# VH-VL binders against o97563: the designs that were tried, part 18

Target 1, 195 residues: o97563
Amino acid sequence: CSCAPAHPQQHVCHSALAIRAKISSEKVVPASTDPADPQKMIRYEIKQIKMFKGFEKVNDIQYIYTPFDSSLCGVKLEANSQKRYLLTGQILSDGKVFVHLCNYIEPWENLSFLQRESLNHHYHLNCGCQITTCYAVPCTISAPNECLWTDWLLERKLYGYQAQHYVCMKHVDGSCSWYQGRLPLRKEFVDIIQP
Key: E = the ipSAE of ESMFold2; O = the ipSAE of OpenDDE; V2 = 0.75 times the mean of E and O plus 0.25 times the DockQ between their complexes.

## First folded at step 14 (VH-VL; framework fv_tixagevimab)

Design j1 (at its last look DockQ between E and O 0.52; V2 from the best seeds 0.72)
Fold by OpenDDE, look of step 14:
Structure j1 (fold): chain C 195 residues (1-195), chain A 117 residues (1-117), chain B 109 residues (1-109)
Amino acid sequence: as target 1 above (195 residues)
Amino acid sequence: QMQLVQSGPEVKKPGTSVKVSCKASGFTFTSSAVQWVRQARGQRLEWIGWIIVDLGNTNYAQKFQERVTITRDMSTSTAYMELSSLRSEDTAVYYCARYDEGAFDYWGQGTMVTVSS
Amino acid sequence: EIVLTQSPGTLSLSPGERATLSCRASQSVDSYYLAWYQQKPGQAPRLLIYGASSRATGIPDRFSGSGSGTDFTLTISRLEPEDFAVYYCQQYDSSPPYTFGQGTKVEIK
């Protein structure tokens, strides 16, 4: 399984839901009711702590589903643990919440100050901004509502400095730019390295 | 479970410096911010400054910009407030408080700093 | 800086009565960054309300917060004996300092 790098803000914006939760238990279940389908899934029973996105789609989430096999981007979470996760995912046509390896899934304790703040106050409000991953130079924006994400280019890791400490914020004129995580939020904008 | 424990009371002479510590436990210190607030006897709460722990960025009230330094040690989950050029009017109880998800929800027990000749 | 003005300075009430405390800001404050604290003598402040209207963990439902813009209110629906204390509002929406109000003392009549 391989995933295209994406900024946490993009993950949240492209996901149907974002929640903080503990994992209570896990169970292997059939992927479908079709006996001819040998595919399996892992069903996690969760304790939802907080919802950041998806209020209009689901009230309370009891179960999340992921592919059994890692080759299908299945996610392994620690069940029967006090460990808290940020979970992003989609809602399937049958109403099941689905998560996989390419979703933004992170232990809560690994989130930065700004990321925690942004889940509550910024990410979902700035989905009008496009965050474009820069893989090589030159890297230029194609529209004013676009921010260039250079963590992969400069640091060669999935979540670098920009992912941890910046939000792509939309201005009143429709343009977007990076904001660095300090209060007051929404009032300061930072021009980051233009490749 | 979650708490901030501050260092003990201090008695200082004018012109000297005091450094108060605030040790965090029960939560992820690196993902938080810490503000420092003081309160003279019978007076209102007065904001001193704060620090974003993972970045180390600080902001101070103008009144204290020339005399205060707020730092943090992520390895020990401890925030510090150092106030120099102490004056009698700096006599107060000093509090630290952690910030998480829009709230300063946990406070230290306070540290009494007495400045007298 | 944003100046928070609380009123009244002192509120004298009896147990069982309703208390209404005001916090007025000199300029608009995002409700997400407005908090209320309770402080008893010899103790550190305790968070009551954050985000202008959200109760902190463990806070009784008799405490409620409301308001937006420049006007915020803390309400204690029915005062309990342990509720007589000083209450402060704080904002942290603008550039520092993250100012406090001057406090409202709720005392027993």
Scores: ipSAE 0.871, ipTM 0.924, lowest interface PAE 0.5, mean pLDDT 93
Fold by ESMFold2, look of step 14:
Structure j1 (fold): chain C 195 residues (1-195), chain A 117 residues (1-117), chain B 109 residues (1-109)
Amino acid sequence: as target 1 above (195 residues)
Amino acid sequence: QMQLVQSGPEVKKPGTSVKVSCKASGFTFTSSAVQWVRQARGQRLEWIGWIIVDLGNTNYAQKFQERVTITRDMSTSTAYMELSSLRSEDTAVYYCARYDEGAFDYWGQGTMVTVSS
Amino acid sequence: EIVLTQSPGTLSLSPGERATLSCRASQSVDSYYLAWYQQKPGQAPRLLIYGASSRATGIPDRFSGSGSGTDFTLTISRLEPEDFAVYYCQQYDSSPPYTFGQGTKVEIK
């Protein structure tokens, strides 16, 4: 299972839905009605606590689906517990809510202050910004609406300090820049990332 | 059961300092912010400042900027507000309240601070 | 600094009547950062409404909030005996300080 890196903001912008939920139970089900198809899925029964995105596509969600096989990017969630998850995912053509390992899925308790705030008020309002992953130097802005995602470059992490504590925000003039909620950017990000 | 429990009442002399504690339980402290607000007898609520817990960053109202320090201890889930150079007009009930997801939904019981000579 | 002005200062009403409380800001406030509180004597404020219109957990549906920009309203559709208290609005938009209105006292007539 191989995933293209994406900032949490990109995950929210590109997903059909984003919710907070508990997992009630799990059941292995066939992937299709075709008896010749050996593929399986895990159906998770959920209790939706809050929806951050997806209001126009679906109401209260009872079930989510993921591939059974980890090689097909199935994700394992802890069922029958008090554990709360942030879930992002898609809605399939048959109406099933589908999640997999390449979505942004986290225990709610692992999210930072700014991530919780941004799920409620920032990520979905700033999908006009382009977030570009920096793997190596040089890494420079090529468009005014671009923010450079530098966690790998600076920390050798997929979800480092910038993913946890920054939002790429669009300004009235169409430009975008990193915003740490109600605090100024750290100097090292400014000196490396933006002119 | 989510709650904020503040330290007990204080009687202080002018020119001294007071440090009020606000201990959180029943919710994740590290993903919260905590504001401090005071209310003198018969007066409106007055915002003092706040702290974003995971980063430790603070903002203060300008009238308190030179006299207030807000801190936290993540290992004990406790926020603190220290006000120095106390004056009689600082006599008030001091409240902490936690912020999460757009709301100040839990408030401490209040701490009465009395400044008298 | 954003100044919040509440009106009226006092509402004298009977149980069962509708209460309408106003909060006016000196400049535009993002509705996400506007809240209403109830405070009774000797108690901490209690959150009623956040995001200008969302009811906090456990708040009865007789409480509703509305408004945007500079004008915000708290409505109590049918006053109950326990609703006689002082009500405050607060804004906490991006630029501190995060200010409160002076309060509206709702009292029994």
Scores: ipSAE 0.707, ipTM 0.861, lowest interface PAE 1.2, mean pLDDT 89
ESMFold2 (binder alone), look of step 14: mean pLDDT 92; pTM 0.938

Design j2 (at its last look DockQ between E and O 0.53; V2 from the best seeds 0.72)
Fold by OpenDDE, look of step 16:
Structure j2 (fold): chain C 195 residues (1-195), chain A 117 residues (1-117), chain B 109 residues (1-109)
Amino acid sequence: as target 1 above (195 residues)
Amino acid sequence: QMQLVQSGPEVKKPGTSVKVSCKASGFTFTSSAVQWVRQARGQRLEWIGWIIVDLGNTNYAQKFQERVTITRDMSTSTAYMELSSLRSEDTAVYYCARYDEGAFDYWGQGTMVTVSS
Amino acid sequence: EIVLTQSPGTLSLSPGERATLSCRASQSVDSYYLAWYQQKPGQAPRLLIYGASSRATGIPDRFSGSGSGTDFTLTISRLEPEDFAVYYCQQYDLSPPYTFGQGTKVEIK
C-alpha cells in the first residue's frame, strides 16, 4: 500500500466525512455477499463523539469498514479502548463508511492545537485552496490559490511543522496563503517559502 | 472530570510580583490554549492574555504587556500567569480558562490577589 | 480592539418571563468566535453559548444564542430562579485583546 502525501487540510477536504470516535469492537466480515468473493473486511463498531464533516450525508455512524489486509491499505485500530481517533473516510455506494491507510487517521490526543481548531472551523472553509507538495527545489506555485507544502522537502516528514501548525487560507481575492497557527488570528498570514 | 485548579489567594505589597498557577486535568493540556482573565470587585471581566500550549506562543493585552508573563509547563499540565510591579489596582480575582474547539469552556475557580501596603 | 457593548445594563424580570440580551460588536465578528457566559456572585464565569449559537455541555435548552456580524443575542426563553446573574459576551476572532462586553445583569423584579 502506498499513498500520495497530503496535508491534513487536503485530507479533510477530499474526504466525505471526518469524525472523532472511539472504537468499541472489531469483527472480520466478508467484503461482499458473494460467496465466491474471498475478500474480507474488518468492521469496526464505533462510538461517534463528534462529526466535523459529513453531517449532510450521514447522521450517527455505528460501523466503519476497512480492508482486512494491510497490503490493501487496511487500518488497524485499537478496539475496546478509551482511545479516541480522528477518522476521515469515504461513503461507499451501499452507504457503508470506508476508511483505509491513506485516509488521515490519528489518535485524537496527538493532534495539535491548530489541527483541533481547524477541524471545527478552518479546514472546511478553505477547501478552495490547493495545497501542493514540494518535493524538490525550486518549488513554485502555479496559481494564486495554491499553497506549497514543504514538510517533506524541509523535514523529510510526512506530517511536519507545517502540517501541524499551518492552514492554507483563502483570501477575498481568491488567492491562498499559509495561516500561521501560532495565534488563532483570522487575518494573519505567512509565506513559509519566502520568510 | 475536566477541570482547572488554581493556586490559593495571594496578598502582596505594591511593587512586588505574583505568580498564579492553573493546573489542568481531565483533558489533553498540550492541545489547548489558556487565557487569563481578571475581575476587580464589582467590575467587568478583563482579558489579560493567553498562551497556546503546544507552541508556547503568547499574546497580551496592551495594558499588561510590560508587566505580565504567561507560561506553561506541559509536563505538569500547568499554566502560569506572573504579574510584576503590582499596584493596588491589580487587586482582583484572576481566572484561567482553557480553550478547545472554539470555546473557553472550562474555567478555574479563581485566585484572589490583594495588593495592599 | 473590538468593543463589545451589551444591552441593557440591567434587566429586571420575573421568573417565567423571557429574557433577551444583546451584544453588539464594533466590527464584524465571525460567529464561531463569539461566546456567552453566566456569572453568579463569588463564582467563575460559566460558558453558556459558543459559536454564537451552540449550547455548551450541560446547559439547559432554555438558553439560546443567535446572531452574526455585529449583532448577537442571548435568549432565555423562560427564566428560572437560578438564572438571575450577570451575563457576558466575549469575542476572540480578530487580533487580541479577546474582549468582553461590560455585562448585563438579570435581576429579579
Scores: ipSAE 0.874, ipTM 0.929, lowest interface PAE 0.5, mean pLDDT 94
Fold by ESMFold2, look of step 14:
Structure j2 (fold): chain C 195 residues (1-195), chain A 117 residues (1-117), chain B 109 residues (1-109)
Amino acid sequence: as target 1 above (195 residues)
Amino acid sequence: QMQLVQSGPEVKKPGTSVKVSCKASGFTFTSSAVQWVRQARGQRLEWIGWIIVDLGNTNYAQKFQERVTITRDMSTSTAYMELSSLRSEDTAVYYCARYDEGAFDYWGQGTMVTVSS
Amino acid sequence: EIVLTQSPGTLSLSPGERATLSCRASQSVDSYYLAWYQQKPGQAPRLLIYGASSRATGIPDRFSGSGSGTDFTLTISRLEPEDFAVYYCQQYDLSPPYTFGQGTKVEIK
């Protein structure tokens, strides 16, 4: 299982839903009605605490599904626990809520102040911004609505400082820039993206 | 139980400093922000400043920028507000309040600071 | 700095009456960052409304908030004896400093 890198904002924007939930129980179920299909899924029963995105597509979510097989990016969640998760995922054609390892899934307690605020009020409002991963210098925006994501370049991490503490925010003129905790973009980012 | 407990009342002489503490319990302190607000007897609420706990960045009202320092200790889940060069007009009740998910939903009980010679 | 102006300064009403409190901002405020508080003598402020219109936990449904941009309203649909207090609005939009209105005192006529 390998995943294309995406900033938490991209995960929220590209997912059909984003919720905070606890996991009540789990059950292994068949992946399809075809008796010749040996594939299995894990069905997690959840208790939804809050929905951040997906209101127009689903009501209260009772179950989520993930592949049983780890090679198909199945995700293991701690069941029968008070642990709260941020879950992002998709809705399949049969109406099942589907999550996998390449979605943005984190214990709620691991989220930063800016991630919590942005899940509530910023990520979904700024999906018109484009976040582009920067792997090497030079790295230059190609459109005014673009923010360059530099965590790997600067920190060699998938989810570094910029993933934890920055939102790519759209301005009235249609341009986008990084925004952090009521502070403007740090100068060192500007120096990198506009050498 | 979610609460903010502030340090006790203080009586100070003009020209000295005061440091008020605000201890959090029952919620994740590191993912919150804390504002400080004061109120003189019979007066309106006055915003002093705030701190985003995990980032550590602060913002202050211009009136206080030269005299206030807001800090936190993440190991004890405590925010602090220190006001220096105290004057008689600084006599007030000082409140802390925590911010999370769009709201200042928990307020400390208040700390009376009296400045007199 | 965004100035919040509350009106009226004092609202004299009887129990059972409807109270309408205004908060006007000197420039546009994102409604998500607009809150209302109640304060009684000797007590800390109590959050009533956040996000301009969302009731805080444990707040009776007679309290409601509305408005956007520069004009915000707190409504108490039917005053109870315990509702006679001072009410403040606060904005904490993305550009500090954050500011309070001067308050509206709701008192018994």
Scores: ipSAE 0.776, ipTM 0.885, lowest interface PAE 0.9, mean pLDDT 89
ESMFold2 (binder alone), look of step 14: mean pLDDT 92; pTM 0.938
OpenDDE, look of step 14: ipSAE 0.861; ipTM 0.921
ESMFold2, look of step 16: ipSAE 0.691; ipTM 0.844
ESMFold2 (binder alone), look of step 16: mean pLDDT 92; pTM 0.939

Design j3 (at its last look DockQ between E and O 0.49; V2 from the best seeds 0.68)
Fold by OpenDDE, look of step 14:
Structure j3 (fold): chain C 195 residues (1-195), chain A 117 residues (1-117), chain B 109 residues (1-109)
Amino acid sequence: as target 1 above (195 residues)
Amino acid sequence: QMQLVQSGPEVKKPGTSVKVSCKASGFTFTSSAVQWVRQARGQRLEWIGWIIVDLGYTNYAQKFQERVTITRDMSTSTAYMELSSLRSEDTAVYYCARYDEGAFDYWGQGTMVTVSS
Amino acid sequence: EIVLTQSPGTLSLSPGERATLSCRASQSVDSYYLAWYQQKPGQAPRLLIYGASSRATGIPDRFSGSGSGTDFTLTISRLEPEDFAVYYCQQYDSSPPYTFGQGTKVEIK
């Protein structure tokens, strides 16, 4: 399984839901009711702590599903633990909440100050911005509402400084640029030069 | 069991400096911010400044801009407030409080700082 | 800076009565960044309400917050003996300082 890197803001914007939760238990279940389908899934029973996105689509989530095999981007979570996760995912046609390796899934303790704030106040308000991953130079925006994400280019890691400490903010004129939140305030950002 | 434990009371002479510590436990310190607030006897709460822990970004009230330094040690989950050029008017109880998701929800027990000649 | 003005300065009431405390801001404050604290003598402030209307963990239902813009209110529906204390509002919107109101003392009549 391989995933295209994406900024946490993009993950939240492209996901049907974002929640903070604990994992209570896990169970291997059939992927479908079709006996001819040998595919399996892991069903996690969760305790939802907070929902950041998806209020209009789903109520309290009890179960989440992921592929059994890692080759199919299955995610292994720690069950029967007090560990809290940020989970992003999709809602399948049958109403099941689905998560996989390409979703933004992180232990809550690994989130930065700004990321925690942004889940509540910033990411969902700026989904009109396109964040483009830069893999090589030159890297330029194709539209004014685009921010260039350079963590991989500059740091060679999936979630670097921009992922942890910046938000791509949409301006009144429709353009977007990187802002660093220096205050837990929605209105207080420092404009930075886009790399 | 989240808590902030501050250092003990201080007695200082005018012109000297005091450094108060605030040790965090029970939560992820690196993902939080910490504000410092003081309160003279019988007076209102007065905001001193704050620090975003993972960035080390600080901001101070204008009144304290030239005399206060707020720092943090992420390895020990401890925030510090140092106030220099102490005056008698700085006699107060100093509090630290952690910020999480829109709220300063946990406060230290306070540190009494007495400035007298 | 944003100035928070609380009123009244002192509120004298009896147990069982309803208390209404006001916090007025000199300019508009995002409700997400408005909090109320309770402070008893010799103790640190305790968070009651955050986001203008959300009760902190462990705070009784009799405490409620409301308001937006420049006008915010803390309501204690039915005063208990342990509720007699000083109450402060704080804003941490816009630019620092994250100012406090001057406090309202709720005392027993």
Scores: ipSAE 0.872, ipTM 0.927, lowest interface PAE 0.5, mean pLDDT 93
Fold by ESMFold2, look of step 14:
Structure j3 (fold): chain C 195 residues (1-195), chain A 117 residues (1-117), chain B 109 residues (1-109)
Amino acid sequence: as target 1 above (195 residues)
Amino acid sequence: QMQLVQSGPEVKKPGTSVKVSCKASGFTFTSSAVQWVRQARGQRLEWIGWIIVDLGYTNYAQKFQERVTITRDMSTSTAYMELSSLRSEDTAVYYCARYDEGAFDYWGQGTMVTVSS
Amino acid sequence: EIVLTQSPGTLSLSPGERATLSCRASQSVDSYYLAWYQQKPGQAPRLLIYGASSRATGIPDRFSGSGSGTDFTLTISRLEPEDFAVYYCQQYDSSPPYTFGQGTKVEIK
């Protein structure tokens, strides 16, 4: 399973839902009613703690589904524990909530202050912004609604400082920039993304 | 249980410093923020400053900027507020409160600091 | 800095009556960053309302908040004996300081 890199904000914006939940139990189920289909899924029973996005699609989620096979990007979650997860995912045409390894899925305890804040107030409000990965210099804005994501460039990490502590915010004129209202931009990020 | 437990009352002479502790339990300290607020007898709540715990980023009200230092120790889940050059006007109850997901939902019990000669 | 002005300063009412408390900001405040607290003598503030209108855990539904921009309201639909206290609003929009109003004392008539 290979995933295209995406900033947590992009994950939230591209997902139909984002929730905080505990995993109550798991069960292996067939992927479809077709007896010729050998594919399996894991059905996780969840206890939804909070919904951050998806209110217009679903009210309260009892089950989520993921591929059984790791080669199809199935995700393993710790069932029957106190562990809380941020889950992002899609809603399938039959109404099932589907998650996989390429969604943004993290133990809630691993999220930073700004990620928790942004799940509640910033990410879903700023989906009009474009976040573009900068893998190497030179790297420049190609549109006014674009923020340059430099975690790989500066830290060799998929989820570095910008993923943890920044949101790309849309301004009234339609332009976007990294929001740091409570936190200043670090100098090295400024020199690359806002020279 | 989620709670914030502050250090005990302090009596201080003018010109000295006080350091109040605020120990968190029952929630993830590292992903929260902690504000410090004081209240003189019969007066309004006055914001002193706060710390965003994971980065250690602080900001202070301008009135306190030169005299206050807010710190944290992530290994003990404890925030600290130190106020220097104490004056009689600093006599107040000092509160810590944690911020998460849009709310200052848990408050310490308060620490009475009395400044008198 | 953003100044919050609460009115009235004191509200003298009997149990069972409706209380309406006002908080006016000197600049527009994102309602997500507006909270209301109750404080009784010798106690820490208690969160009632956050996000201008969301009740905190364990707060009875007789407490409600509303408003946006510069004008915010806390309503207690039917005062109980335990509701006689001082009430504060706080704003914590993007730029510190995160100021409080001066308080409204709700006292028994």
Scores: ipSAE 0.625, ipTM 0.834, lowest interface PAE 1.7, mean pLDDT 89
ESMFold2 (binder alone), look of step 14: mean pLDDT 92; pTM 0.939

Design j4 (at its last look DockQ between E and O 0.42; V2 from the best seeds 0.70)
Fold by OpenDDE, look of step 14:
Structure j4 (fold): chain C 195 residues (1-195), chain A 117 residues (1-117), chain B 109 residues (1-109)
Amino acid sequence: as target 1 above (195 residues)
Amino acid sequence: QMQLVQSGPEVKKPGTSVKVSCKASGFTFTSSAVQWVRQARGQRLEWIGWIIVDLGYTNYAQKFQERVTITRDMSTSTAYMELSSLRSEDTAVYYCARYDEGAFDYWGQGTMVTVSS
Amino acid sequence: EIVLTQSPGTLSLSPGERATLSCRASQSVDSYYLAWYQQKPGQAPRLLIYGASSRATGIPDRFSGSGSGTDFTLTISRLEPEDFAVYYCQQYDLSPPYTFGQGTKVEIK
């Protein structure tokens, strides 16, 4: 399984839901009711702590599903632990919450100050911005509402400095640019030129 | 079990400096911010400054801009507030408080700093 | 800087009565960044309300916050003996300093 790198903001914007949760237990279940389908899923029972996105789609999530096999982008979470996770995912047609390796899933303790703030106050308000991953130079925006994400290019890591400490914010004129929050406040950011 | 424990009381002479510590436990210190607030006897709470822990970014009230330094040690989960050129008017209880998700929800027990000749 | 003005300065009430405390900002403050604290003599401030209207963990239901823009209110629906203290509001929305109000003392009548 391989995933295209994406900024946490982009992950949140493209996900149906974002929650903070603990994992209570896990169980291997059939992927479908079709006996001819040998595919398996892991069903995690979760304790939802907070929801950041998805209020209109689901109230309280009890279970999340992921592929059993890592080759199918299955995610291994620590069950029966006090460990908290940020989980992003999709809602399947049958109402099941689905998560996989390409979703933004992180231990809560690994989130930066700005990421925690942004989950509540910034990411969902700036989904009109497109964050484009730069893989090589030259890398240029194709539209004014685009921010270039250079963590992979410059740091060769999935979540570098921009992922941890910047938000792509939409201006009044519809353009977008990177901001580094100096305040847990609404929109007091330092305007930084894109790398 | 989340708490901030501050260093003990200080008695200082005018013109000297004081450094108060604030040790965090029970939460992820690196993902938080810490503000420092002081309160003279019978007076209102006065904001001194704050620090975003993972970035080390600080901002100070204008009144303290030239005399205060707020730092943090992520390895020990400890925030510090150093105030120099102490004056008698700096006599107060100094508090640290952690910021998480829109709130300063946990406070230290306070550190009494007395400045007297 | 944003100036927070609390009123009244002192509120004298009896147990069981309703207390209404005001915090007025010199300019508009995002509700997400307005908090109320309780402070008893010799103790550190305790968070009561954050986001203008959200109760902190462990805070009794009799405490509630409301308001937006420049006007915010802390309400204690029915005063308990332990509620007599000084209450402060704080804003941390716009540029620092993250100022406090001057406080309202709720004292027993």
Scores: ipSAE 0.862, ipTM 0.921, lowest interface PAE 0.5, mean pLDDT 93
Fold by ESMFold2, look of step 14:
Structure j4 (fold): chain C 195 residues (1-195), chain A 117 residues (1-117), chain B 109 residues (1-109)
Amino acid sequence: as target 1 above (195 residues)
Amino acid sequence: QMQLVQSGPEVKKPGTSVKVSCKASGFTFTSSAVQWVRQARGQRLEWIGWIIVDLGYTNYAQKFQERVTITRDMSTSTAYMELSSLRSEDTAVYYCARYDEGAFDYWGQGTMVTVSS
Amino acid sequence: EIVLTQSPGTLSLSPGERATLSCRASQSVDSYYLAWYQQKPGQAPRLLIYGASSRATGIPDRFSGSGSGTDFTLTISRLEPEDFAVYYCQQYDLSPPYTFGQGTKVEIK
């Protein structure tokens, strides 16, 4: 199972849905009605607490599905628990809600103040912005609606300071920049963007 | 259950400082923000400043910038507001309120601070 | 700084009547960051409306909020005896300071 890196904002924008939920139970089920198909899924029964994206396709989600096999990017969630999760995922053609390891899935308690605010108001409203990973200097934007994601460069981890505390926000002129109203940009970001 | 409990009333002389505490219980403190607001008798609510708890990042109203310090203690789930160089005009009830998911939904009971000679 | 101006200053009405309270901002406010509070003497403010139009938990459906940009409205469709209080709007858009209106007192005629 191999995932392309994406900022939490990109995960929300590329997903059909984003919800906060608890996992009440799990059951192994066949992947299809075809008895010749040996593939299995885990069906998680969930209790949806809040939906951040996906209102136009589904309203209240009772079940989510993931591959049983971890080599097919199945994800293990803690069932029969009060643990709250942020879940992102897709809706399959048969209406099943599908999640896997490459989605953005986090315990709700691990989300920062600005991630929680952005899930409610900013991520899904700014999907017109591009977020481009900067792995090494020099980095340059190629379009005005582009933000440079520098967490790996500066912190050597996928979900660093920008993933936790910044949103790439679209302005009225169509340009994008990291969210600056509540937090200033750190000096390190400015040095890369405007050397 | 879910509440903010503030420290008790204070009577202070001009030129001294006051530190008001705001203890959170029944909800996650670390991923919230806390604002401080005051209200003199018969007056409007006045914003003092706030703190983003997980980062410890603060913003203050310009009027208070030189005299206020807002802090927090993560281990006790407590926010603090300290106002120095007190004047009689600082006599007011001081409130804390927590921010979560777009709203200041819980407010402390208020702390009366009286500044008199 | 964004100045919020509430009108009227005092609204004298009887129980059962509709109250309409205005909050006008000196510049545009993202409606997500606009809230309404009720305050009674000796008490902390109580959140009524957030996001300009969303009712807080436990708030009766006779309270509603609307508006965007610079003009926001709180409506109480049918006043109950417990609704006679002072009402404040607050904006907390991205750039501090966060500001309150001066209040509208809703009192018994």
Scores: ipSAE 0.728, ipTM 0.859, lowest interface PAE 1.1, mean pLDDT 89
ESMFold2 (binder alone), look of step 14: mean pLDDT 91; pTM 0.932

